# VH-VL binders against Methylated protein MJ0556, part 30

Target 1, 173 residues: Methylated protein MJ0556, of Methanocaldococcus jannaschii (q57976)
Amino acid sequence: SKFVKLHLVRTLNKYKELQKIRVKDVMISGDVIITTPEKTIKEIFDEMIKHNISGMPVVDDRGVMIGFITLREIRKYMTSHPYLNVGEVMLKNPPYTTADEDIITAFEKMIESNKKLDQLPVINTKYPEKILGKLEGIIFMEDIIKLLYENIIKELKTLVSFYNHNTEIKIKY
Key: E = the ipSAE of ESMFold2; O = the ipSAE of OpenDDE; V2 = 0.75 times the mean of E and O plus 0.25 times the DockQ between their complexes.

## First folded at step 15 (VH-VL; framework fv_ecleralimab)

Design t1 (from g6 with heavy chain D31Y, light chain S55K; at its last look DockQ between E and O 0.64; V2 from the best seeds 0.00; counts 0 for: pae E 6.6 > 2)
Fold by ESMFold2, look of step 15:
Structure t1 (fold): chain C 173 residues (1-173), chain A 122 residues (1-122), chain B 107 residues (1-107)
Amino acid sequence: as target 1 above (173 residues)
Amino acid sequence: EVQLVESGGGLVKPGGSLRLSCAASGFTFSYAYMHWVRQAPGKGLEWVGHIKSKDEGGTTDYAAPVKGRFTISRDDSKNTLYLQMNSLKTEDTAVYYCTRGYWGEYGDFDYWGQGTLVTVSS
Amino acid sequence: SYELTQPLSVSVALGQTARITCSGDNIGDKYVHWYQQKPGQAPVLVIYQDSERPKGIPERFSGSNSGNTATLTISRAQAGDEADYYCQAWYSSTDVVFGGGTKLTVL
């Protein structure tokens, strides 16, 4: 149908525009909530609750990222060992992204992670096989989902509505 | 906060052996790579070798001039780094520093001990 | 067999800018760290990862690294900056390399 084809073209054009959006255009920088390997998991659990976050980059005092810790890692030890250090339980090889990566690729890293991350650290590194690099920011899944909803999901819902309307017309017609 | 204190230096004849120690405090020792770096009198810095952190297997790597003669070990329960030097040569004469490579490969050396002098001569 | 080449000495007038170079094959692909050493003392880290300053190092210390050359820059040189300076990089887990050192003289 003419309506379905027209809306498909609109949806494809909106997806093409999303592919131009880089991590640096969406990320939070400057006030990223971080922790250090010497803190205890109890301390960072309290901080996660205070700031309503489920994960934190682990950095050195000069901003080099050395790991990532989430509520999943904390929950394994909170009952038995609440004073373990962050460095003992953190993810040492977390997924990460870069400032110039597109947001679609960053989103795919979040959903394909076996650690179920709702955020990715944004790293500047010369050693792409290692996370040894400066933390530049953090990008949240929620912010990418909002863009996907406004630009892709909403258009897809309209396309499905056109399909259902054409099917209803066939039934009535 | 971080402190590194070397000991065990002294005078030894060629072919002899000597063991250096480095007492560490003020950080979680088992999470750090630990290194030995030496400096011959009036000369520059030369990397000797390292031992990796516990979580990376605690293995060692050495510079070519000392490989097979020197052994680096650590005792994480005592926060102590060791350098066992065997078959010493006069060219091994140097001040030996222990230094922390807390962040592992490609990282800097952020804290250094005062050094201990090893003199190898007849 | 990797080598990092530094000039043996560099002189700078008080208040002027000193530049100390560190040359090596593809050094721009490596992180370069810089150490200051005064007579009878252990080295002190002054720049890490090419251009970052540790806590307590004044802003007049800066660094850059591209191509085959890394550079330590000391602006507004002071008498207390007179020291030996070493660059250092990792070429592999067994190839941790220091430059030969540069004696900075503040005139």
Scores: ipSAE 0.060, ipTM 0.665, lowest interface PAE 6.6, mean pLDDT 86
Fold by OpenDDE, look of step 15:
Formats: C-alpha cells, sequence, structure tokens
Structure t1 (fold): chain C 173 residues (1-173), chain A 122 residues (1-122), chain B 107 residues (1-107)
C-alpha cells in the first residue's frame, strides 16, 4: 500500500513536470525540412523518402507557413497526377503549436487533429490564433513519446510489476 | 512583377460621389487582402478601409471618418479593387493609394500604387 | 482612439545612425511595420513584423519593438535616406493605425 501510494505520487509529480516542458525545449529549429507550394508532389515525395519523413511545412517567400503536406496526401495523387503542385494538395489549415506551449498540449493537438501527423509545426507569432505564422521549428511526436515513456510509462510498469507479485489479479502486457 | 494602378480621381463638389478603381497584376488577386490608404496634402497616411479575400469571407471594414459613406468592393475576375465614395467632404481631399495587405488584417502593406488625387472643393 | 506617436523630425549626420521611435500602449505586443516615403512618391515598406526586412531593402535598416516603443534604426545614413517614415500597427478597436510620420533629415 505504501509502495503503491508512493509510486502514484511520483507518477503525478512526473506528469506535472512534463507539463512544464515547453515545445521550444524539444523542437528542432535549425534543420527543418520545408517546401514551397510551387514544387511538384513528385519532387516532395522523393525528398520525403530521402529524409525518411512523412510530412513537411509549406512556406512562402517570407518563411511563413501557409500549409502542411503529408505523405498520405501525396500518395493519393502520385500515380495519376505526379506533377500537381504542393499548394494544390497540402493541408491548408494544419494544426500548429508555438514555442511556449507545453509538450502535452502539443501532443494532444497532434492526436486530435485526425490527420495522422507525426510532427507539428512550431510557429513564431504574436498572434497564436492565426495559422499563418513564421515557421520557427518542428516538434516530433516521437520525441514527446520518449519523454512520456521515460517519465510515466516506466513508473506504470513498476506498479504493474508490484501488483503481479503481490495481488491475485494479474495484469498481462 | 506586382503592380497596382489607381484611377478615377478628380475634382468633385462637396456632397458629390466618385468611384476609384485599382487594377492589380503580377499576383493572384483573388487571394489578397486589399486596402485603401489616403494622404491629405502635406499630411500623414490614413487608413481608409479594407476588403478581405473571398476565401476569408470577402468582408469589409472602414475607418470611422468614412464609415457609412465609402464602400470597398472587388471584382476578382477583373483583378480590380474599387472605392465608392459618396457624400464627399472637403476633408476627403487626398491622394488615395491602393495597397496589398500581407497576412490579412494583421499584416503589412507590401505593395502600393502611385495613387490617384481626389479633390473635393466648391 | 488608439494612436501611434512619432517625433515630428529627426536629424542625422551623414554616415551616422538614425533612430525613429513609435510609441503606443502595449505596442510591443503587436507587430509594427515601417514605411519610407519620399516627396512625390508612394510609401515603400522598409520593415515588417517589427524587425523583418523586405527584399531589396538595405541591411542598414533594422527594427525593434518592445514595451511601449518600436524603433526604426538606420545605420550609416545616406543622403538618399532623407524621407518621411511612418510606423503602422493593427488595433482591434480601430483596425489599421499609422503614426503621424517622422521627417528624417540627413545633414
Amino acid sequence: as target 1 above (173 residues)
Amino acid sequence: EVQLVESGGGLVKPGGSLRLSCAASGFTFSYAYMHWVRQAPGKGLEWVGHIKSKDEGGTTDYAAPVKGRFTISRDDSKNTLYLQMNSLKTEDTAVYYCTRGYWGEYGDFDYWGQGTLVTVSS
Amino acid sequence: SYELTQPLSVSVALGQTARITCSGDNIGDKYVHWYQQKPGQAPVLVIYQDSERPKGIPERFSGSNSGNTATLTISRAQAGDEADYYCQAWYSSTDVVFGGGTKLTVL
């Protein structure tokens, strides 16, 4: 009982600490792979394969994000229309985050978008409610998941182990 | 290259009406926020109003001094912006500039026409 | 009712640095844009979004914005920099607002 209580408290504390981590602490800012709307989906497809990514922000000549192109969307048209412009295929209202947003909120945005995104553009703007902001970076879901695993999931594994050894109810995983 | 060319300016009496046009080229006009800005002789710049792109609702807004008297409209098929000015006053005398707005209502005016002079005098 | 306040005039010696201020309530929370206007010409955008420089604008032009004051800085002033300069921002209550303009004289 003391063991369970202790680990529950630890888990809650770890969760609170995760909420203090900002997107800017985890995002990639210097090496963001981007595209422009006038490029063809064939070109972008090759680039995505080359860099092993499933999406990239679409920016204008000022570096402002105007959309997001995904491998999923590209695949729909690659066979029949490989020379379509990225601007015709991109998501025009993609989810986005800001540098000062916490990573849990960012993670929630990705999973709730229903777009199957594994990354989220980070926008530098004084008006976070507007989608058209200057691209500052990108945060990957994998990096957030790693933090969740190291801080929350491991703690849960410990609890499950305890129950399996000390209670009649066995939790299989 | 982006070009904006105003026309329709001239001399008009108080209480009269005038319609200005702005011909746009060099960019996709239908996606652009457009503004009118005026400048009285020897004075500073004054915002008149704007019209949003069709995909953003095509709504308009106006400065208080011209609200109810001026109407902004656009014809995307002709790449033309309009300013209908009714009930003109002497204080409406100014060079009127057509400008393209970047990033909607929050943005800058990255391109300007050379302006057209409107003189309201008895 | 919101207004942006600029000095009426600023003088700078050739080759020196000029600074033009634009003051407004909580202007630091807004994007400020700057325009240059020479006599008989239309305004030209020289700084957008506080500190961004359009293509073709010399690096001598820079901008900053914090607190209640935005600043346009012109380093290594040239004779051709003599002009009127206007700051501009957006307010929800009044929409687009221009400063009163500053006449820059290069001595």
Scores: ipSAE 0.589, ipTM 0.855, lowest interface PAE 1.1, mean pLDDT 92
ESMFold2 (binder alone), look of step 15: mean pLDDT 92; pTM 0.947

Design t2 (from r1 with light chain S55K; at its last look DockQ between E and O 0.70; V2 from the best seeds 0.00; counts 0 for: pae E 2.9 > 2)
Fold by OpenDDE, look of step 15:
Structure t2 (fold): chain C 173 residues (1-173), chain A 122 residues (1-122), chain B 107 residues (1-107)
Amino acid sequence: as target 1 above (173 residues)
Amino acid sequence: EVQLVESGGGLVKPGGSLRLSCAASGFKFSYAYMHWVRQAPGKGLEWVGHIKSKDEGGTTDYAAPVKGRFTISRDDSKNTLYLQMNSLKTEDTAVYYCTRGYWSEYGDFDYWGQGTLVTVSS
Amino acid sequence: SYELTQPLSVSVALGQTARITCSGDNIGDKYVHWYQQKPGQAPVLVIYQDSERPKGIPERFSGSNSGNTATLTISRAQAGDEADYYCQAWYSSTDVVFGGGTKLTVL
């Protein structure tokens, strides 16, 4: 079918275009909510609730990321040890990205980390292999998903619709 | 406040040995990358070697001129850095500084001791 | 072996701007750090990671790094700025490398 072929090619092209989008094009570079290792998990919990976020980078006095604290980790200790320091609970080797990395790669890092992260810190460093880079932003999974939806998922929906109207086998979505 | 205090310097004959110590305070020493840097009289700064933190493997590396003769070690329980110097040469004469590296090999030296003088002379 | 090259000396008039260069192959791809050393004293970090200032260092001190040259800039030079200045970087083959140092004289 010409229709199927056309939309398949379009989908592939759109995916290719998504690979050209860099983290810096999608990330938030302004008021990133951060914490420091000496704060208590109780304090951080309140901040997360206040800002409706599930995690935040942990930075030192230079603004260099030294870890990442998640709501999941906080929940483990909040009841029994609410005054633990963030530095004791944070992820010490969290995944991270750089401004010039493509958003698909960044997305893959989030899902492969097994940490159930919905955001990824963006590190400014000349040595991307080192985690202790200066924090310059944060990219949210939701923003990447929106791009995937607008460019890829919609095309797939169109294809499924066409398929359901022209074939005996019906696909529900 | 971060403090680094070197000790153990002195006069030694060529071929002799000397052990320098650096007492650290004001920060979590066990997490720190530590370096030795020396400066011959009237000369520039010269890197001697480093030791990584235990969580980074505690490995050491040395400058070519001192490799095989000098050994860097640390006692985290005492917050002390050491430099064992063997087979000393006249060209090893220098003020030896203990310094803290910010992170890994790429980092800056953000704190320095006042140094201890080592003089190798016959 | 990799070397960092600095001028032996730089002179600046009081209140003027001094620039001290540090040259090395592809140094722009590396972080360069700068240290100030006054006579009889230990070095003091004045710039780290090319252009960052430690707490307590005046804004008059700035740094840049591109290509084959890193530069320490001292604006509105003061008498107290007279010192030796060293650049420093890391190379995989030689580890930590210091420049030869530059004596800054304030006239």
Scores: ipSAE 0.650, ipTM 0.868, lowest interface PAE 1.0, mean pLDDT 92
Fold by ESMFold2, look of step 15:
Structure t2 (fold): chain C 173 residues (1-173), chain A 122 residues (1-122), chain B 107 residues (1-107)
Amino acid sequence: as target 1 above (173 residues)
Amino acid sequence: EVQLVESGGGLVKPGGSLRLSCAASGFKFSYAYMHWVRQAPGKGLEWVGHIKSKDEGGTTDYAAPVKGRFTISRDDSKNTLYLQMNSLKTEDTAVYYCTRGYWSEYGDFDYWGQGTLVTVSS
Amino acid sequence: SYELTQPLSVSVALGQTARITCSGDNIGDKYVHWYQQKPGQAPVLVIYQDSERPKGIPERFSGSNSGNTATLTISRAQAGDEADYYCQAWYSSTDVVFGGGTKLTVL
């Protein structure tokens, strides 16, 4: 019907618009909680608990991104070696994204990473084999999922509701 | 405060050998990529080579004019960088600087020592 | 073997803006770093990663890098800025290249 075709076209158009949304439009840039390689994992554990966060970018004294540390990595050593330095425990080659990358590609990087990350550092770098560059922000999976839900899932639910009303056959969503 | 202090420079005849040292302090030396850069009298800066950090395997790379004659090494327990120079030539005459690259072989050189003069002359 | 070309000298009137160029093939795809060297002294980093300024370097030092040319800009030139300036970039793990150097004279 015309209603179904309209909503299908609308859903496809919203997906196309999502592909145009860039990481910089969604990322947090001003209040990123960071750490340095010289801090101890005990200090960072306390900071993560205090701020209710599960990961922190690791930067040098100039703000150059050099690694990423997670609560998962800290927990492995916290009981027995709480004074290890962040630089000894951090992920040296974490997945990352750039400010101009689209949010769908950033989302794919989060789910395809070996660590299944719920956030991704946003870095400006000329050297893709090295993360030598400046930290520009953090993008969270939660914020991307919210956009996907509001722009695509809502439209699909509308289509299913219309289909169920008009066909006597029910599709759950 | 980050400090780098070179030593071991002096006068040597062509074909001779000389070993330079660079004592480092004020940072975690084992994390750093370390470099040697030289400057002939009245001339510009020339990269000699580097050694990677301990966690990257401590591997080395050299500029073509010195490859096969110079060897860079490090002793992380003493926070010391070394340059072994063999088969020296008069064109090796220069002030030799120790400099820090910290995290990457592609980075800038943010701290430099005072330099040590090597003179290769008959 | 890669080359970075700098002018041999640049002169600037006190209080004016000096520009020192560093030319190389596709240098805009590399990070360019700049060093200041005064007579009898070791080099000092003044700009890293094209345009970033380390702590202690005045705001009047700035940098840019695009296409085949990187530029160090010194605004409101002071007598103390008189020095040799070198650009530097990596073209590979074994091709760390310095420019030939530029003598800046403040008139």
Scores: ipSAE 0.362, ipTM 0.748, lowest interface PAE 2.9, mean pLDDT 87
ESMFold2 (binder alone), look of step 15: mean pLDDT 92; pTM 0.944

Design t3 (from r1 with heavy chain S104G; at its last look DockQ between E and O 0.78; V2 from the best seeds 0.00; counts 0 for: pae E 3.0 > 2)
Fold by OpenDDE, look of step 15:
Structure t3 (fold): chain C 173 residues (1-173), chain A 122 residues (1-122), chain B 107 residues (1-107)
Amino acid sequence: as target 1 above (173 residues)
Amino acid sequence: EVQLVESGGGLVKPGGSLRLSCAASGFKFSYAYMHWVRQAPGKGLEWVGHIKSKDEGGTTDYAAPVKGRFTISRDDSKNTLYLQMNSLKTEDTAVYYCTRGYWGEYGDFDYWGQGTLVTVSS
Amino acid sequence: SYELTQPLSVSVALGQTARITCSGDNIGDKYVHWYQQKPGQAPVLVIYQDSERPSGIPERFSGSNSGNTATLTISRAQAGDEADYYCQAWYSSTDVVFGGGTKLTVL
């Protein structure tokens, strides 16, 4: 079908275009909510609730990311040890991205980390292999998913609709 | 406040040995990358070597001119850095500085001691 | 072996801007740090990671790094700025490397 071929090509092209989008084009800079290692998990918990976030980068006095604290980790200790320092609970080797990395790669990093992260810190560094780097921003999973939805998922819906109306194979969703 | 205080410098003959110490305070020493840097009289700064933190493996590396003769070690329980210098040469004459590194090998030296003078002379 | 090259000396009039260069192959791909050393004193970090200032360092001090040259800029030079200045970087083959140092004279 010409229709199917056309939409497949469009989907592939859209995917290629997504691969051209860099983290810096989607990330939030300047207003990143961060914490420091000496704060208590109770304080951080209150902050996360206030801002409706599930994690935040931990930075040192130079603004370099030294870890990442998640609501999941906080929950483990909040009842028994609410005054633990963030530095004691944070992820010490969190996944990270850079401004020039494409958003698909960044997305894959979040999925593969097994940390159930909904955000990824963006590090400004000349040495991307280093875990520690100056925090530049944060990219949210939701923003990437939105781009995937608008560019890829909608196209797939169109294809499914076509098949449901023109073939014996019915795809229910 | 971060402080680094070198000691152990002095006069030694060629072929002799000397051990320098650096007492650290004001920061968590066990997490720090530490370096030795020396400066011959009237000359520029020369990197001698480094030792990583224990959590980074505690490994050492040295500049070519001192490799095989100098050994860097640390005692985290005492917040002390050491430089064992063997088979000393006249060209090893210098003020030796203890310094804290940031970002491991890639980083800067944000704090320095006042240095200790080592003179190798016959 | 990698080498960082600095001019031996730079002169600047009081209140003017001094620029000290540090040259090296593809140095722009590396972080360059700068140290000030006055006679009889230990070096002091004045710029780290090309352009960052430690606490306590005046805003008159700035740094840049691109291509094959890093530059320390000292604006509104003061008599107290007279010192030796060293650039420093890391190379995988030779580890930490210092420039030869530049003597800054304030006229």
Scores: ipSAE 0.602, ipTM 0.856, lowest interface PAE 1.1, mean pLDDT 92
Fold by ESMFold2, look of step 15:
Structure t3 (fold): chain C 173 residues (1-173), chain A 122 residues (1-122), chain B 107 residues (1-107)
Amino acid sequence: as target 1 above (173 residues)
Amino acid sequence: EVQLVESGGGLVKPGGSLRLSCAASGFKFSYAYMHWVRQAPGKGLEWVGHIKSKDEGGTTDYAAPVKGRFTISRDDSKNTLYLQMNSLKTEDTAVYYCTRGYWGEYGDFDYWGQGTLVTVSS
Amino acid sequence: SYELTQPLSVSVALGQTARITCSGDNIGDKYVHWYQQKPGQAPVLVIYQDSERPSGIPERFSGSNSGNTATLTISRAQAGDEADYYCQAWYSSTDVVFGGGTKLTVL
């Protein structure tokens, strides 16, 4: 129908608009909670609980990101080895993004099956494959999901509602 | 305090061999990329080669003029970097510096030794 | 095979600003590091990653890098700044390139 075709085109156009939104337009850049490799996992666990966060970039004394640590790594060792250093436990090759990358690509990096990160560090580097760059910010999955919901999911729900109203065949979504 | 101390320099005839050592202290040596940089008398700095940290494979790379003649190795239990120089040429005459690379490739050289002089002459 | 070109010498009056250039093909796509070397001494890192200053290096040292030229700038030049200065960049894992060096003379 004309209605269905119009909403499919609108959905495609909104997806293309989302592809133009850059990480820097959504990221947090001025108030990133970070840690260092010398901290203990017990200290970091306490900070994560206090701030209600599940992960932190690990930076060195120049502000260069050298790893990422999540509650997953901490919980593995917290009972048996609570004084291990962050540097011994952290993910040394975490997924990351850059300020100029689009948010759809960043979202796809977050949902890769073996990493399952709810946030992604934003790095400024001329050598992105080497992680030799300053931490510029962090982008959260929840902020991307809100944009996806507002721009894509609402449109799809409208299409399903129209389809269900105009046919006896019902779609459960 | 980071310190790097080179030793083993001296006079050697063309075609000869010499082994340089660099004793490191004040940092976790096994995590570091280590480099050799040389400077001919009155001339500029020239990179010789590097060795990666063990957790990145401990592999080496060399500048073209020394490839096949020089070998870089490390002994992490002794915190020592080595440069084995074979088939030496008069063009190899230089002060040889041991230097620490900032994390991985593409970084700067943040700490330097005082150098050891190698003279290759008849 | 890559070459970084620096002027052989630069002169600056005491208290004035010195600029030392480092020219290379697409050097703006590389991180450039700068080293100071005084007679009889080992080099000392003064600028890393184009424009960053290590701890202990005074604020009057600064750097920039774009296009085919990186520049080390020394404002309010002091007699103690008299030294040789080298730029350095990586073009590959086997191409670590230093510039030829620039002798800075403070008049």
Scores: ipSAE 0.357, ipTM 0.744, lowest interface PAE 3.0, mean pLDDT 87
ESMFold2 (binder alone), look of step 15: mean pLDDT 92; pTM 0.948

Design t4 (from p6 with light chain S55K; at its last look DockQ between E and O 0.69; V2 from the best seeds 0.00; counts 0 for: pae E 4.6 > 2)
Fold by OpenDDE, look of step 15:
Structure t4 (fold): chain C 173 residues (1-173), chain A 122 residues (1-122), chain B 107 residues (1-107)
Amino acid sequence: as target 1 above (173 residues)
Amino acid sequence: EVQLVESGGGLVKPGGSLRLSCAASGFTFSDAYMHWVRQAPGKGLEWVGHIKSKDEGGTTDYAAPVKGRFTISRDDSKNTLYLQMNSLKTEDTAVYYCTRGYWGEWGDFDYWGQGTLVTVSS
Amino acid sequence: SYELTQPLSVSVALGQTARITCSGDNIGDKYVHWYQQKPGQAPVLVIYQDSERPKGIPERFSGSNSGNTATLTISRAQAGDEADYYCQAWYSSTDVVFGGGTKLTVL
């Protein structure tokens, strides 16, 4: 079908265009909610609830990220040890991205980390291979998903609709 | 407050050996990258070597002029850094500084000791 | 071997701006750190990661790094700024490298 071919090519082109979008184009900068290692998990828990977030970078006195604390980790200790320091509970080698990385790669990093992260810290560094670097922002999975939805999923919906109306074999949702 | 205090410097003959110590305080020593830097009289700064934290493998690296002769080690239980210098040469004469590296080998040296003088002379 | 090149000396009038350069191959791709050393004293970090200033260092001190040249800038020079200044970077092949040092004289 000419229609199917056209929309397939369009979808592929849209995917290629998404690969051109960099983290810096989507990330939140300037107002990143951060914590320090000496704070208690109780304090951080309250902060996460207040801002409706599930994690935040842990930074040192230079603003360099030294870890990442998640609500998941906090939950493990909140009842029994609410006064543990963030530094004792945080992920010490969290996944990270850089401003110039494409959003698809960043998305893949979040999925592959097995940490169920909904956000990824953006590190400003001349040495991207180094885990530690100055925090410059955060990119949220939700923002990437929105782009995927608007550019790829909608096209797929159109294709499925067309296919179901014009073929005997139906694709069920 | 972070403090680094070098000791063990002195006069030694060529071919001799000397062991320098650096006592650290005011920070978690076991987590720190540590370096030795030396300065010959009236000359510039020269990197000697480093030792990584135990968590980073505790590995060492050295400048070419001292490789095979100098050994850097650490005792985290004593918060002490060491520099074992063997087969000393006249060109090794210098003030030796203990320094703390910030975040790996590519980082800066944010704290320095006052240094200890090593003089190699016949 | 990689080398960092600094001028041997720089002079600046009191209250004026001094600039000390550090040149190296593709140094702009690396972080450059700067140290101040006064006679008989240990070096003091004054700039790290090209342009970051440690706590306690006056705002008069600033740094930049691009291309093949890093620059330490000292604005409103004071008599107390007279010292030797060293740039430093990391090279994978040669490890840590220092510049030759620059003597800053305040006139």
Scores: ipSAE 0.618, ipTM 0.859, lowest interface PAE 1.0, mean pLDDT 92
Fold by ESMFold2, look of step 15:
Structure t4 (fold): chain C 173 residues (1-173), chain A 122 residues (1-122), chain B 107 residues (1-107)
Amino acid sequence: as target 1 above (173 residues)
Amino acid sequence: EVQLVESGGGLVKPGGSLRLSCAASGFTFSDAYMHWVRQAPGKGLEWVGHIKSKDEGGTTDYAAPVKGRFTISRDDSKNTLYLQMNSLKTEDTAVYYCTRGYWGEWGDFDYWGQGTLVTVSS
Amino acid sequence: SYELTQPLSVSVALGQTARITCSGDNIGDKYVHWYQQKPGQAPVLVIYQDSERPKGIPERFSGSNSGNTATLTISRAQAGDEADYYCQAWYSSTDVVFGGGTKLTVL
């Protein structure tokens, strides 16, 4: 029907508009909570619990990102070795994004990562295969999911509601 | 604090062999990529090759002029980097520096040894 | 193969500003590092990542990199700055390229 075609076109147009949104428009750039490789995992565990966060960028004395540490990695060692250094347990080649990358590409990096990350560090680097630059921010999967929901899922629910109203076959969503 | 000390340089005839050592201290050696850089007398710096950290598999890469003749190895239990040089040529005459790659690769060399002189002449 | 070209020598009057160039194809797409080498000594890192100073390097050392040219700038040149200077960049995981070196003479 014409209504269904119209809503499909609107859904596609909203997806195209999502592709224009950049990481810098969604990321947290001020007051990013970071750590250093010399700190202990016990210190970082306490800090993560205090701030209700599940991961932290690891930077060196130059402010260059050298790794990423998660609660998942910390929990493996907290009972037996709580004084290991962050540098010994951190992810040394974490996935990352850049400020000018679109949020759809950043989301895809989170989803296809075998590291199961719910966030990506945002770094400035000339070498996209390596972590050779300064930390600019953090982007969270939750914030991208909210945008996807507002722009895509809400439209699809409208289509299902119309379909259920106008057909004898009911779809539950 | 961080210290790199090369040794093993000397006079060798063309076709000969020599092994250089680099003793490291003041950092976790097994986490570091280590590099060799050489400098012919009166000339500039030339990268020779590197060996990756233990966690990255400890693999090596070489500059074209030395590939197949030079072998880089490491002994993490002794904090020592080695350069085995075979089939030496007069063009290999240089001061050989041991240096650490800050990012491992793709970055600067932040600490250097004093160098050891290798002279290849008949 | 890749080449980084530096002038063979640069002269500067005491207290004046010296500029040492490093030219290469699209070098602005690479991070450039600079090393100072005094006679009989090992190189010392003075600038990394185009424009950053390691701790202990005075602020009168600065760097820039864009297009096909990176530049090391030494303001208020001192006699102790007299040395050879090398730029360095990576063009691949096995192509580590140093410039030919520039002898800085402080007059």
Scores: ipSAE 0.148, ipTM 0.664, lowest interface PAE 4.6, mean pLDDT 87
ESMFold2 (binder alone), look of step 15: mean pLDDT 94; pTM 0.956

